# VH-VL binders against o27280, part 161

Target 1, 266 residues: o27280
Amino acid sequence: MDSMNVPEVLEIKRIVEESESVKTFIFSWDFRREVRPGQFVMVWDFRDEKPMSVSLIDPVRSEIGISIRRVGEFTDRVHGLSEGDLLGIRGPYGRGFELMGRDILLVGGGIGMAPLAALADEATARGMRVDALVAARTADELLFLDRLEAAGVNISTCTDDGSCGFKGFAHERLLTLEENHDMAAVCGPEPMMFQVMRILDERDVPAQLSLERYMKCAVGICGQCCLDDTGFRVCAEGPVFWSQELSRVREFGRYRRDPAGRRVPW
Below, E stands for the ipSAE of ESMFold2; O stands for the ipSAE of OpenDDE; V2 stands for 0.75 times the mean of E and O plus 0.25 times the DockQ between their complexes.

## First folded at step 6 (VH-VL)

Design G46 (framework fv_marstacimab)
Fold by ESMFold2-Fast, scan of step 6:
Structure G46 (fold): chain C 266 residues (1-266), chain A 119 residues (1-119), chain B 112 residues (1-112)
Amino acid sequence: as target 1 above (266 residues)
Amino acid sequence: EVQLLESGGGLVQPGGSLRLSCAASGFTFSSYGMSWVRQAPGKGLEWVSYISSSGGYTYYADSVKGRFTISRDNSKNTLYLQMNSLRAEDTAVYYCARLEDYYYGMDVWGQGTMVTVSS
Amino acid sequence: QSVLTQPPSVSGAPGQRVTISCTGSSSNIGADYDVHWYQQLPGTAPKLLIYGNSNRPSGVPDRFSGSKSGTSASLAITGLQAEDEADYYCQSYDRSLRGSYVFGGGTKLTVL
């Protein structure tokens, strides 16, 4: 819609420091434009525009939150902003998560916990039982643990370096967890998500995975968002996909696209 | 006005095929999971199949798995059930139903379409 | 056999109270999945009567109420009227079937 596709200039109401490299920017939001966990918005700093997942959805306070990891020039500039400063926001875009059953597993790696934190809030508000496996390279990069704990989520952690919780990767930790779940939602580095999906498939747990890193165009179809010959577009048909859809995708966990649209190994 | 309207039922011989359609109106079809539920003459309700709002996840009752395929076209606000290798025990009124967002109760039902499998 | 067990029939006189039970197991109602109730008048499609154990859709009289405890649920109808004569079905979700919905066998309510 035209009103959704025009950036609205919003004041940064509050900034939460999630870690040394991640901040959540909170804005007042008109919920006549519905936002679902797993959707993203385009954030405009008046120089460049980047897609960012919505990490907080609070209709009671009329607020949304957007969590941003410092990883380049755009995100460095945004991290330099203060409460009261302005950003352009348009959206939401993309397909959100779909909830099923009573018991849900969340598996998040790094900033991939951002859309899963919003999903955890919705699932717990619906009376679902939520288990979260929070993974990162180091303890300092584990995100949203206090927020998840406050929501009543059962938390497991793992770090690559062993600085907190299980020492190892998310899929290795998942193999030691034998809890039954009705569905799972997974977001993080694509190789992590591929390994996790394989384990969940073996356990007959339907899973949804978010492929946010491939978003190159939020307002239309573009070649860089295509996953394979089926024509799946992350920004239009994703970023959230069911494991039933992804098990057929040749590029998932193996390849990515360069700026020319060619396959490049991970 | 929120409505579901089934069509495509009829008389078929054992081993035959039918495709049922369910036209949705009055709501954002792409936001809701959908099911097919059947009822044999004089008998109770039996859940047949589920499809998620995106169409990315489908699930079937064991009695129809491998023979029936549920699908949807969100651009046309239409739900489908492709029924192959039909058996006499598939004779029933077939309802499409919408699953409400929060509790997943079936809050909107079509009028039903009769499928009779007989020689 | 159905996964959810209902009595095949119940009866009552006008103005009386009747209850219809729905008995499940640890994989459905006992796993804390919600129970929904449907009313089917003769020759018509089912209508949602109670959802999420105890909630009434708009237009459903407060004479209808639902409850859930352990592995069982109940539908209560007070001030019974002739128009309530119908088949009633409970429905829940079964974890062991993942994404599957299960119906009770149905209960025929006779008024008189």
Scores: ipSAE 0.530, ipTM 0.781, lowest interface PAE 2.5, mean pLDDT 87

Design G47 (framework fv_marstacimab)
Fold by ESMFold2-Fast, scan of step 6:
Structure G47 (fold): chain C 266 residues (1-266), chain A 119 residues (1-119), chain B 112 residues (1-112)
Amino acid sequence: as target 1 above (266 residues)
Amino acid sequence: EVQLLESGGGLVQPGGSLRLSCAASGFTFSSYGMSWVRQAPGKGLEWVSYISSSGGYDYYADSVKGRFTISRDNSKNTLYLQMNSLRAEDTAVYYCARLEDYYYGMDVWGQGTMVTVSS
Amino acid sequence: QSVLTQPPSVSGAPGQRVTISCTGSSSNIGADYDVHWYQQLPGTAPKLLIYGNSNRPSGVPDRFSGSKSGTSASLAITGLQAEDEADYYCQSYDRSLRGSWVFGGGTKLTVL
């Protein structure tokens, strides 16, 4: 798709402030270019571009939403924009989530709830039962609770500090949930996703996980998007992978690489 | 028109290998899970393998696990079954069928391709 | 491995009603997985006859109906006709040992 590799300049139609550090930017979208939950776009501010997951997909209103957390210079500049301002959007890229079964579990940490919010919308529209475990460090960092509630999702929360819901980590909360699910989708920090995946594997629940850390090259040519052993390129073959695929990868959850390429334990 | 067409069957000796293909047309192949089902002469239907729409998730019947590999090429609208270490009991007509997931029936079937494992 | 049990044969005269049973267990039909039914005419590929326990695909006459209760399912054929002579298979999903799609052994329907 060569035509998908050039940015389209779009007007910010609406901005939703999700938290002190997270905003969702809403754009009109031509759905002749299909967008699926779990896919990402490259957001260009006319200086730099960064990959961002699509958090809202609304063909009825002809809108997409992109949720951005303020963590550095690029995102700080984007957060300074207003309705009516312009951003470049390339994509969508990557494979999205697959829906399977009737009862699904979503496990999201922090901004990882963004792609899962879009997935929740699609799952509930298909008549699926959706349970969401929403995790964050503190209550003010829990995202999309109102959207999930409006969609009819059954919500469980956990915070590291106990300021909302279960006090503890996502995987600790998951151990207290004894419901059967046909599949799960997981997005958040890699150590969280690894622990959640292990529990779901033990329960024989197939899971899909979104790996954002390797999305450095939108066209899949950059070697930095590659996982060990299998040769998977996150931007070309991901960012969403089934747990069955990730179990073949020695790197996932065991070590990461620093800027020099050295293995650093989690 | 929605169609599935199998090919690649034939006569092979025990211990040999064959690769079956299933060409899909008339629907968005990349949106559907797919399966292989076999039927030995005069016997019943036996599910062999399943692959999800992306190709990222697969299941195998215990009788073929470790010997058969299901795969797909969504750019070519084609499903494959690589069969290794074939045994006489693998002799059957092999059907490809469209199968979305655990709760769906197999709503589109090919006409089948015959695999005979014999000396 | 036959985890769904069907009678090997059933027979009836034209105009009569026949019922074909499909008996499973707590790991498949009893775990709320749906039952689907297939008709296979001699020398042809199987055709989906009933899906999701009781639904008919377009073109399937209402003489064919499905039901499910507990760990079992049934296919009922009313107003039996000569062209109904075929093999019938039930199919579900079994969760045990990481799952598999399972077929019943098949039932040969003879129209007398």
Scores: ipSAE 0.612, ipTM 0.797, lowest interface PAE 2.2, mean pLDDT 87

Design G48 (framework fv_marstacimab)
Fold by ESMFold2-Fast, scan of step 6:
Structure G48 (fold): chain C 266 residues (1-266), chain A 119 residues (1-119), chain B 112 residues (1-112)
Amino acid sequence: as target 1 above (266 residues)
Amino acid sequence: EVQLLESGGGLVQPGGSLRLSCAASGFTFSSYGMSWVRQAPGKGLEWVSYISSSGGYTYYADSVKGRFTISRDNSKNTLYLQMNSLRAEDTAVYYCARGEDYYYGMDVWGQGTMVTVSS
Amino acid sequence: QSVLTQPPSVSGAPGQRVTISCTGSSSNIGADYDVHWYQQLPGTAPKLLIYGNSNRPSGVPDRFSGSKSGTSASLAITGLQAEDEADYYCQSYDRSLRGSWVFGGGTKLTVL
């Protein structure tokens, strides 16, 4: 068996408080096991296992980071852990982002900025020019602004309530931004991603979108990861898809599926 | 040794079809974007098509849009170009080339395969 | 209608310096996209000679150098040798042709 399919018990080296509801857990990592922005790992707290996107990739320090938002029992338990405590990590899994061009746009909503923060680091290290549109409900839910600024990223913000930057939704803010990008990467709530994709398609900007959906198995054997019409398995063929691929998916941006596979509106 | 080897060229009548293949060896094929570039007899290089490392993004020169389809099979380390509705103007040597990054150019090229469209 | 313009030919004697220009526009070289250069010996496939404006792949002699300024790039060959006789192509990316690599028309170098 490949070592990537066996959970490795790792010590939490450092915890960064990103917001009231989000923490980044940092672990030592052996980079002979390659990990790319957009990939995820399975995090095991010795009771439950959940997929989490990699938000920091640092070969110089030999570290990875995993950003976790508090949304239920598993994430509440993980948020209660301290430096020195142990978690099981399997992976990485999934298709990561593909970089192209010189000028790129990142559009992130809430925790969707986590995989985009890792992508921003890689893109700037390659000498790319990065514009990031960071969106959230409120100012205190905007994530990774300090990391993006430190990386040399040109940042625009928007909040639903107008508490920071543009007052409105990500797609409304995007309509007021320059149209000079060679590609875009988008991660956040599906309704946001659908609206953003529509605008990018109209502008002939190729886009990659990361779908974080119901996943019970990281090895791609779970049918709950399937999308309508295409049969794509998010954990096997995603989570990152090009807009050319998603244009064929009827459910994208309109509804999701519960664990039984039934359609649930956003 | 890093190599690309094209096959599938030949003589075809206008309106006909050909499928070109490019076999990759000596590198992790699934990590690289790939291109097709052609050269008409006695003429310069013309970029034809690009495919991303996953196969999720493709782009075509306007001269071939709607007629040519680029694809790849990462499990077989093979790049393809399906050419339909061929015209005399498509007569050229077709090269496959490795290129994913705007900063590094096309660093590995095949030997080329000749496509002749003639009635 | 080459998007990148090169002189169709250039010539020099052994030991001389020759320069091949590549002239673009604000949508390609002028938009700060890198320029790559390829050498094509008679009857062979193109080979990458210079990438990223001025970098040499392993095995390329330092007699070959690249530069970029404004909307133009140049390939310089010093100490010209008979084996340098070939076609030379510049390449960049053009934003207005979304997703497109563009080649120059090519320059035939003759060693006199």
Scores: ipSAE 0.524, ipTM 0.790, lowest interface PAE 2.8, mean pLDDT 86

Design G49 (framework fv_marstacimab)
Fold by ESMFold2-Fast, scan of step 6:
Structure G49 (fold): chain C 266 residues (1-266), chain A 119 residues (1-119), chain B 112 residues (1-112)
Amino acid sequence: as target 1 above (266 residues)
Amino acid sequence: EVQLLESGGGLVQPGGSLRLSCAASGFTFSSYGMSWVRQAPGKGLEWVSYISSSGGYTYYADSVKGRFTISRDNSKNTLYLQMNSLRAEDTAVYYCARLEDWYYGMDVWGQGTMVTVSS
Amino acid sequence: QSVLTQPPSVSGAPGQRVTISCTGSSSNIGADYDVHWYQQLPGTAPKLLIYGNSNRPSGVPDRFSGSKSGTSASLAITGLQAEDEADYYCQSYDRSLRGSYVFGGGTKLTVL
């Protein structure tokens, strides 16, 4: 527990450019400290820290990967780093995905594909059949397609602008896909996840959804990642929730909270 | 030593309620899915309910859906089955079983606890 | 009545071979879900005998073997012994029952 709450300063071993806006930072990792798909770590650049999902878990190479999208000052600074530079990492935090059944569906939107890429690796290694629906606004924002293909995943794509695959939103594409999955895992913008969950619920497919809410609570000192109704905290009980749990949360898919905790519509 | 110990069985009237417990020891309880399986006197095994390792997903046999509730407390290494609106046909030995995943099967079983629903 | 069908009984003499069948459908065994086998000695809890179609847990003699083909699975017991007299159950996963774990009706093995 103490080791998880103290940042360990790690050297950036390798950087993979996933797109113009996304990089995966790879670190050596001691797997006596277990990491599972769906968990996150706190990344510290010696000025600020932010929660980031683990996107690569490779015990054979003794490596983990953390995929970061460039969206602000912190991520801009991190994207400016090179191999050999240092970052503070603490964790992992949160509960990971739970695998069930033989045939599973992954639905990822943008950077939400990052934790699902790690899950795809584990599921295929266990001999599961994996279908992935990879969604983004444009073709250049589709992530991990080569990695998923290398893992033996059956890939479907969609883009809002029609630049690659189906033209439209993830839930519209899902309506045209096979219905015979034992489980689904979903990660992306909350409005997308809400629409996808409704379709999966109608099909009686149990789903797990990863919520990337304000995770400063991972330090254990704030309530910013609290969900309404059930009192769920993303960093304490998530970030991965079953759809059965989320069905009781009025907040999910309808509104979000700003840093002050005020309700803001999507 | 890896073991599961059931308790809470007994005689109950039709329409009554019972809560079964299953105490786990010798393994990391929070890493495993768990099931309840029952066996009526002289009959075969019938799966009753499943709960995922986190407790976030539960599933029930149609025969008990709406009447039984499976739950777990990972901090106490304990599995529960709350049985409401009991019927004579619920009379059975109830086993708890560890379910690692679909590949491994139910690899650890408790000794069972007898539930008798009778007037 | 059971989703997986087993013969209600099978019998053999000591030293002989017996086979217990488990017949499913396209929604379970036919969908490539694994079959597991359990042995229940009189008055005891079930124990896992075969998992993942053909694997033996530690302590299970190699006289017990499992196989799977199409929509069916089989448990074979060679060199039958008196202590093998028990009830045997197959178990799989069924897609049409939303991932429910389904048992066969059970087979009573009598050693003559």
Scores: ipSAE 0.610, ipTM 0.805, lowest interface PAE 2.0, mean pLDDT 86

Design G5 (framework fv_marstacimab; at its last look DockQ between E and O 0.78; V2 from the best seeds 0.00; counts 0 for: pae E 2.5 > 2)
Fold by OpenDDE, look of step 7:
Structure G5 (fold): chain C 266 residues (1-266), chain A 119 residues (1-119), chain B 112 residues (1-112)
Amino acid sequence: as target 1 above (266 residues)
Amino acid sequence: EVQLLESGGGLVQPGGSLRLSCAASGFTFSSYYMSWVRQAPGKGLEWVSAISSSGGYTYYADSVKGRFTISRDNSKNTLYLQMNSLRAEDTAVYYCARLEDYYYGMDVWGQGTMVTVSS
Amino acid sequence: QSVLTQPPSVSGAPGQRVTISCTGSSSNIGAHYDVHWYQQLPGTAPKLLIYGNSNRPSGVPDRFSGSKSGTSASLAITGLQAEDEADYYCQSYDRSLRGSWVFGGGTKLTVL
């Protein structure tokens, strides 16, 4: 058994309050174990285990961050933890983002900005121009704005209620932006990603999209995260997919499968 | 030692098909974009196709779009170019090249494999 | 024919300085994409000579230098040597062509 599949018990070094519902948990990390933006880890609170995207990669401080949105029992427990408490972390898993080019557009919705924030750090460190469209339902749910700004990212915001930036959805804001990029990275609600991908495809902008599916094993053996028709395993072939790949995935933007394997519409 | 080695070239009739391979060694193949570049006899370099590190995204020159297919098997450290509907103008030495990680340069080249399309 | 334009040939005597120009457009070099240069000795595969406009890979002599300005780039060779006789190609990227790697037409350098 690969040692990477055994959870390592790590101490929470710091907790950053990102929003009312989102916290970033920071851990010491041995970077002999490579981690890439877009990859995920399995977080174990000694009762249950959930996949979480890596939102911070700091080789200088030898730290990683995991941003977690409070959405259920597991995350409620995790959000109740304090600095110094322990969590089990195994991974990283999955295919991360691939960077190439001079500039990149990031389009993120809600907690979807987590992996994109990490990507932004890498891209800016490489000297890329990074534009980020940050979307949320309300201004209070916009994530990582200060961090992105500090990194030199050009930020555009949109909110459903118009409380900050463009009033409307991410794809609507994108339509108002005429400039194209060498590539785009997208993460957020799947309906958002679907619409954004369509626009980017029409503009011939290569796009990578991070999908969210129910994942149990994280190692491509249980099949819980398999995409219909293609057989893509989100935990193995993803979670980051190219638009050209997703064009073959009919369920994308339409439905997902729940833990029981039932189709659940978005 | 970082190395690329092309194979699969040869003589083929117009309309025929050929599959080129490029074996990579000495580096983490799966971490790099790869490309095919060709050079007709006595002519300059022409980019043919490129593929992302994972293989999830492909690029093609207009001259080969719809006829050529680039692919890769990262488990075998091998790049492929499936060439269909070959034309006389496709006659060239075909090089595989590793794309530089960020700025779209090609920092490693194979020695090339000759493809001749002739009746 | 080539997206990037190079002179077909240049020549110089040993010890002289020669320059090879590479002219692009606003959609490639002018779009702030880097220019790379390749040297191709007779009967051999191209090798990277200059990357990122002005950087030399290991093993490339400092008599080779690259520069970029506006929509054009230039390769300069000082102290020209017989071994420098080769074909030289500039290369960049063009997003207007749905993402294409673009080469110059190549320049044949003759050492007199």
Scores: ipSAE 0.867, ipTM 0.940, lowest interface PAE 0.6, mean pLDDT 95
Fold by ESMFold2, look of step 7:
Structure G5 (fold): chain C 266 residues (1-266), chain A 119 residues (1-119), chain B 112 residues (1-112)
Amino acid sequence: as target 1 above (266 residues)
Amino acid sequence: EVQLLESGGGLVQPGGSLRLSCAASGFTFSSYYMSWVRQAPGKGLEWVSAISSSGGYTYYADSVKGRFTISRDNSKNTLYLQMNSLRAEDTAVYYCARLEDYYYGMDVWGQGTMVTVSS
Amino acid sequence: QSVLTQPPSVSGAPGQRVTISCTGSSSNIGAHYDVHWYQQLPGTAPKLLIYGNSNRPSGVPDRFSGSKSGTSASLAITGLQAEDEADYYCQSYDRSLRGSWVFGGGTKLTVL
């Protein structure tokens, strides 16, 4: 019994150490399979398979990059790999970010900056003005600053402990920034995204937010990634949703669900 | 051939409802923002509503907010406008238009459908 | 009143040059939003004439040209022909209270 979504085994071409806990794994990619910022792939280490956002889309070099934070057994094993080692990749899946206008705000927390870094490259290539608010707990967890600067992105930073930039949370820093953006893209811890979305809604700034949910099939069949109030499947109708779509979702920002469907606080 | 075809116009009484449709062909409908624009007899163009490519974000002119609902069905390449609580000042030709998302311009227009609100 | 201001009418003889102005504000044309121009012949739908301030779509003669400066834009038509008699609308995007697409009131061009 064959699956049309079997992982392709690819060689790790390069590894970029983004921080102590985050590495970007770069693979050759045939762009006849189109990839958009905000889409995800399933990464298979021959034992387990996990969804990961694409952080680099480079048609000139025929490469994609996947940024992975070391947080558990699977990601520990992947972080132990070297250039030349193999991983399985299937995808891409999901709805990517839509761009509109000339002035975009990116708000990223931690590893959430990964899909936003890919979007920043596309936005700057279109001639958009890009402002990025990059948030982390500490200075050494701020991701992609040099890459964003090289792309011409205007960066604001915040850290929980104040070790770099504004001391505080992303939504607190956002209140001190200009309100002139045509749209925003947001990715990070769901409580952060909820607070940021509320501010952007008050400013009438259209926002797209990238969500994470438990995923198994990645094509919308198994139902493990559904949102309570709407029946939206994060792997099929998302992971990127517009703020107007999420305003109808009771659970967003308040709780998540485990694989058994139980309500668990954020 | 890129084409937009509106339908569903007609005569309605004040306070009534009407649903407009716009059939799209010759382009990838799901990749484009879409808009409704109206023109009262002998008057200028007035923007009414717009919708994102996915349908997940909608925009309304103040004059129609709360009364009109824009929607789309990307599997059928069709844009809709549900018009409720119609008033005499809603009398117009309603055009369907394709939006360019970088320039904010409207590069493809339908031929329009006439809506008349009269006792 | 229209958000963008155009003269209600303009006239010229065949072969002459005519300009149509479009005046906005800091929340639309002055906020880097482009100006687009549409031609509406009698009894027909509008047609895109100029986009992105000065670009002509394929099939639009080079005697039509557009420009933008500050909060204003201008459509110039040289070598006027009888077939140019139409209504002309400018359009932009306004970022004020709500994002919205905004049109000028329209200019009726009469070819004498």
Scores: ipSAE 0.520, ipTM 0.806, lowest interface PAE 2.5, mean pLDDT 88
Fold by ESMFold2-Fast, scan of step 6:
Structure G5 (fold): chain C 266 residues (1-266), chain A 119 residues (1-119), chain B 112 residues (1-112)
Amino acid sequence: as target 1 above (266 residues)
Amino acid sequence: EVQLLESGGGLVQPGGSLRLSCAASGFTFSSYYMSWVRQAPGKGLEWVSAISSSGGYTYYADSVKGRFTISRDNSKNTLYLQMNSLRAEDTAVYYCARLEDYYYGMDVWGQGTMVTVSS
Amino acid sequence: QSVLTQPPSVSGAPGQRVTISCTGSSSNIGAHYDVHWYQQLPGTAPKLLIYGNSNRPSGVPDRFSGSKSGTSASLAITGLQAEDEADYYCQSYDRSLRGSWVFGGGTKLTVL
């Protein structure tokens, strides 16, 4: 709503183990506060606060889910929690995905499938045909396949090592899938998203891409969330951007920032 | 209840510019794609331009690409069409229309605003 | 130039049945995009009459019906009334050229 957000302390209702490194934490949610696929919340463990994409939106059960990959001290602590334990949640924040047409392509890499899983649910509920290209380094890192199948999604997989589906990268697999879509949504490592966007642009498919790694400020008022070339404030304007918006960002897909603020190649 | 109201039309010389506005009311404007459709006197309907709900993606008919710019201000519930380098063949009534996102159809139309390009 | 083809005119007597055709191509109607129909009474803005090939908005009488087959669509009007005298437009979406909303040239219906 419009008040300054203080985290609400919510009980972990269920935990789903998606893989050895990813868990989905499910909370009861009051849907008078709307949540859309592509938005994020700030998760507070009473010590640190981090942004996390919403991966499940279920108004029927009055639940939201947040999928978290174990990558550091904060996520290690959160992964150590059990059902019944408490976390602080505030939000949602950011621009969600937009839907148009009847035929949507989802391209997800690793944990990037989390916000796309929520989008798949919305798209299928609207009667859209959903094709998902799920990419990972190995078969054990492919996420949400059972959930996507249960939702009626047409699934293609690829792994770098060939342990499941096509052997190769997401953009290489996409080149073998020549059917055009009304739109696409993409989330994963930035170099993957750049290659995928290029192919979709050549096919005249409008694409939305999620730049979750740049979320440093939940309220969108800090300058550190900006992209250099355009002055975009990721927390205020993103994390979801259209391909037309990102095509004008010189840095996208080519550079990142180190802790000193220097541009370094990927 | 749900309404669209266009304004900004008028007489302009060839090569001139006009900006059209469309005020939306009675629905959540920020949740809809929007479009502009024109109709020359005594002629048929011609789609001109469309814009996504956020304003981040735009579509243009070939006849206006590079000359017209569609934009929106969701905080003001207003759609715009900036028309530059106007030609006599741009003379038409310009309608604002709401786009239905599943069917690619237009379910709500404004009353139209007349643009006349003449020397 | 119209991407969708309609006859320029159609006529009928009160109580009669008329049909208005809309012919497209493989990049629009043939590419699974639906056809919508609009009625434009003299001096007024267009009004949505049929959406999604065959669905009627609230308030549209069942005398109006739509159908689609292959690259073509049709609007059927039964029990013609004087009030039906208007221009009728079909509209679809064309996926070529980075996406376009496309209209037929319009059909003037005269009720004799």
Scores: ipSAE 0.701, ipTM 0.849, lowest interface PAE 1.6, mean pLDDT 88
ESMFold2 (binder alone), look of step 7: mean pLDDT 92; pTM 0.946

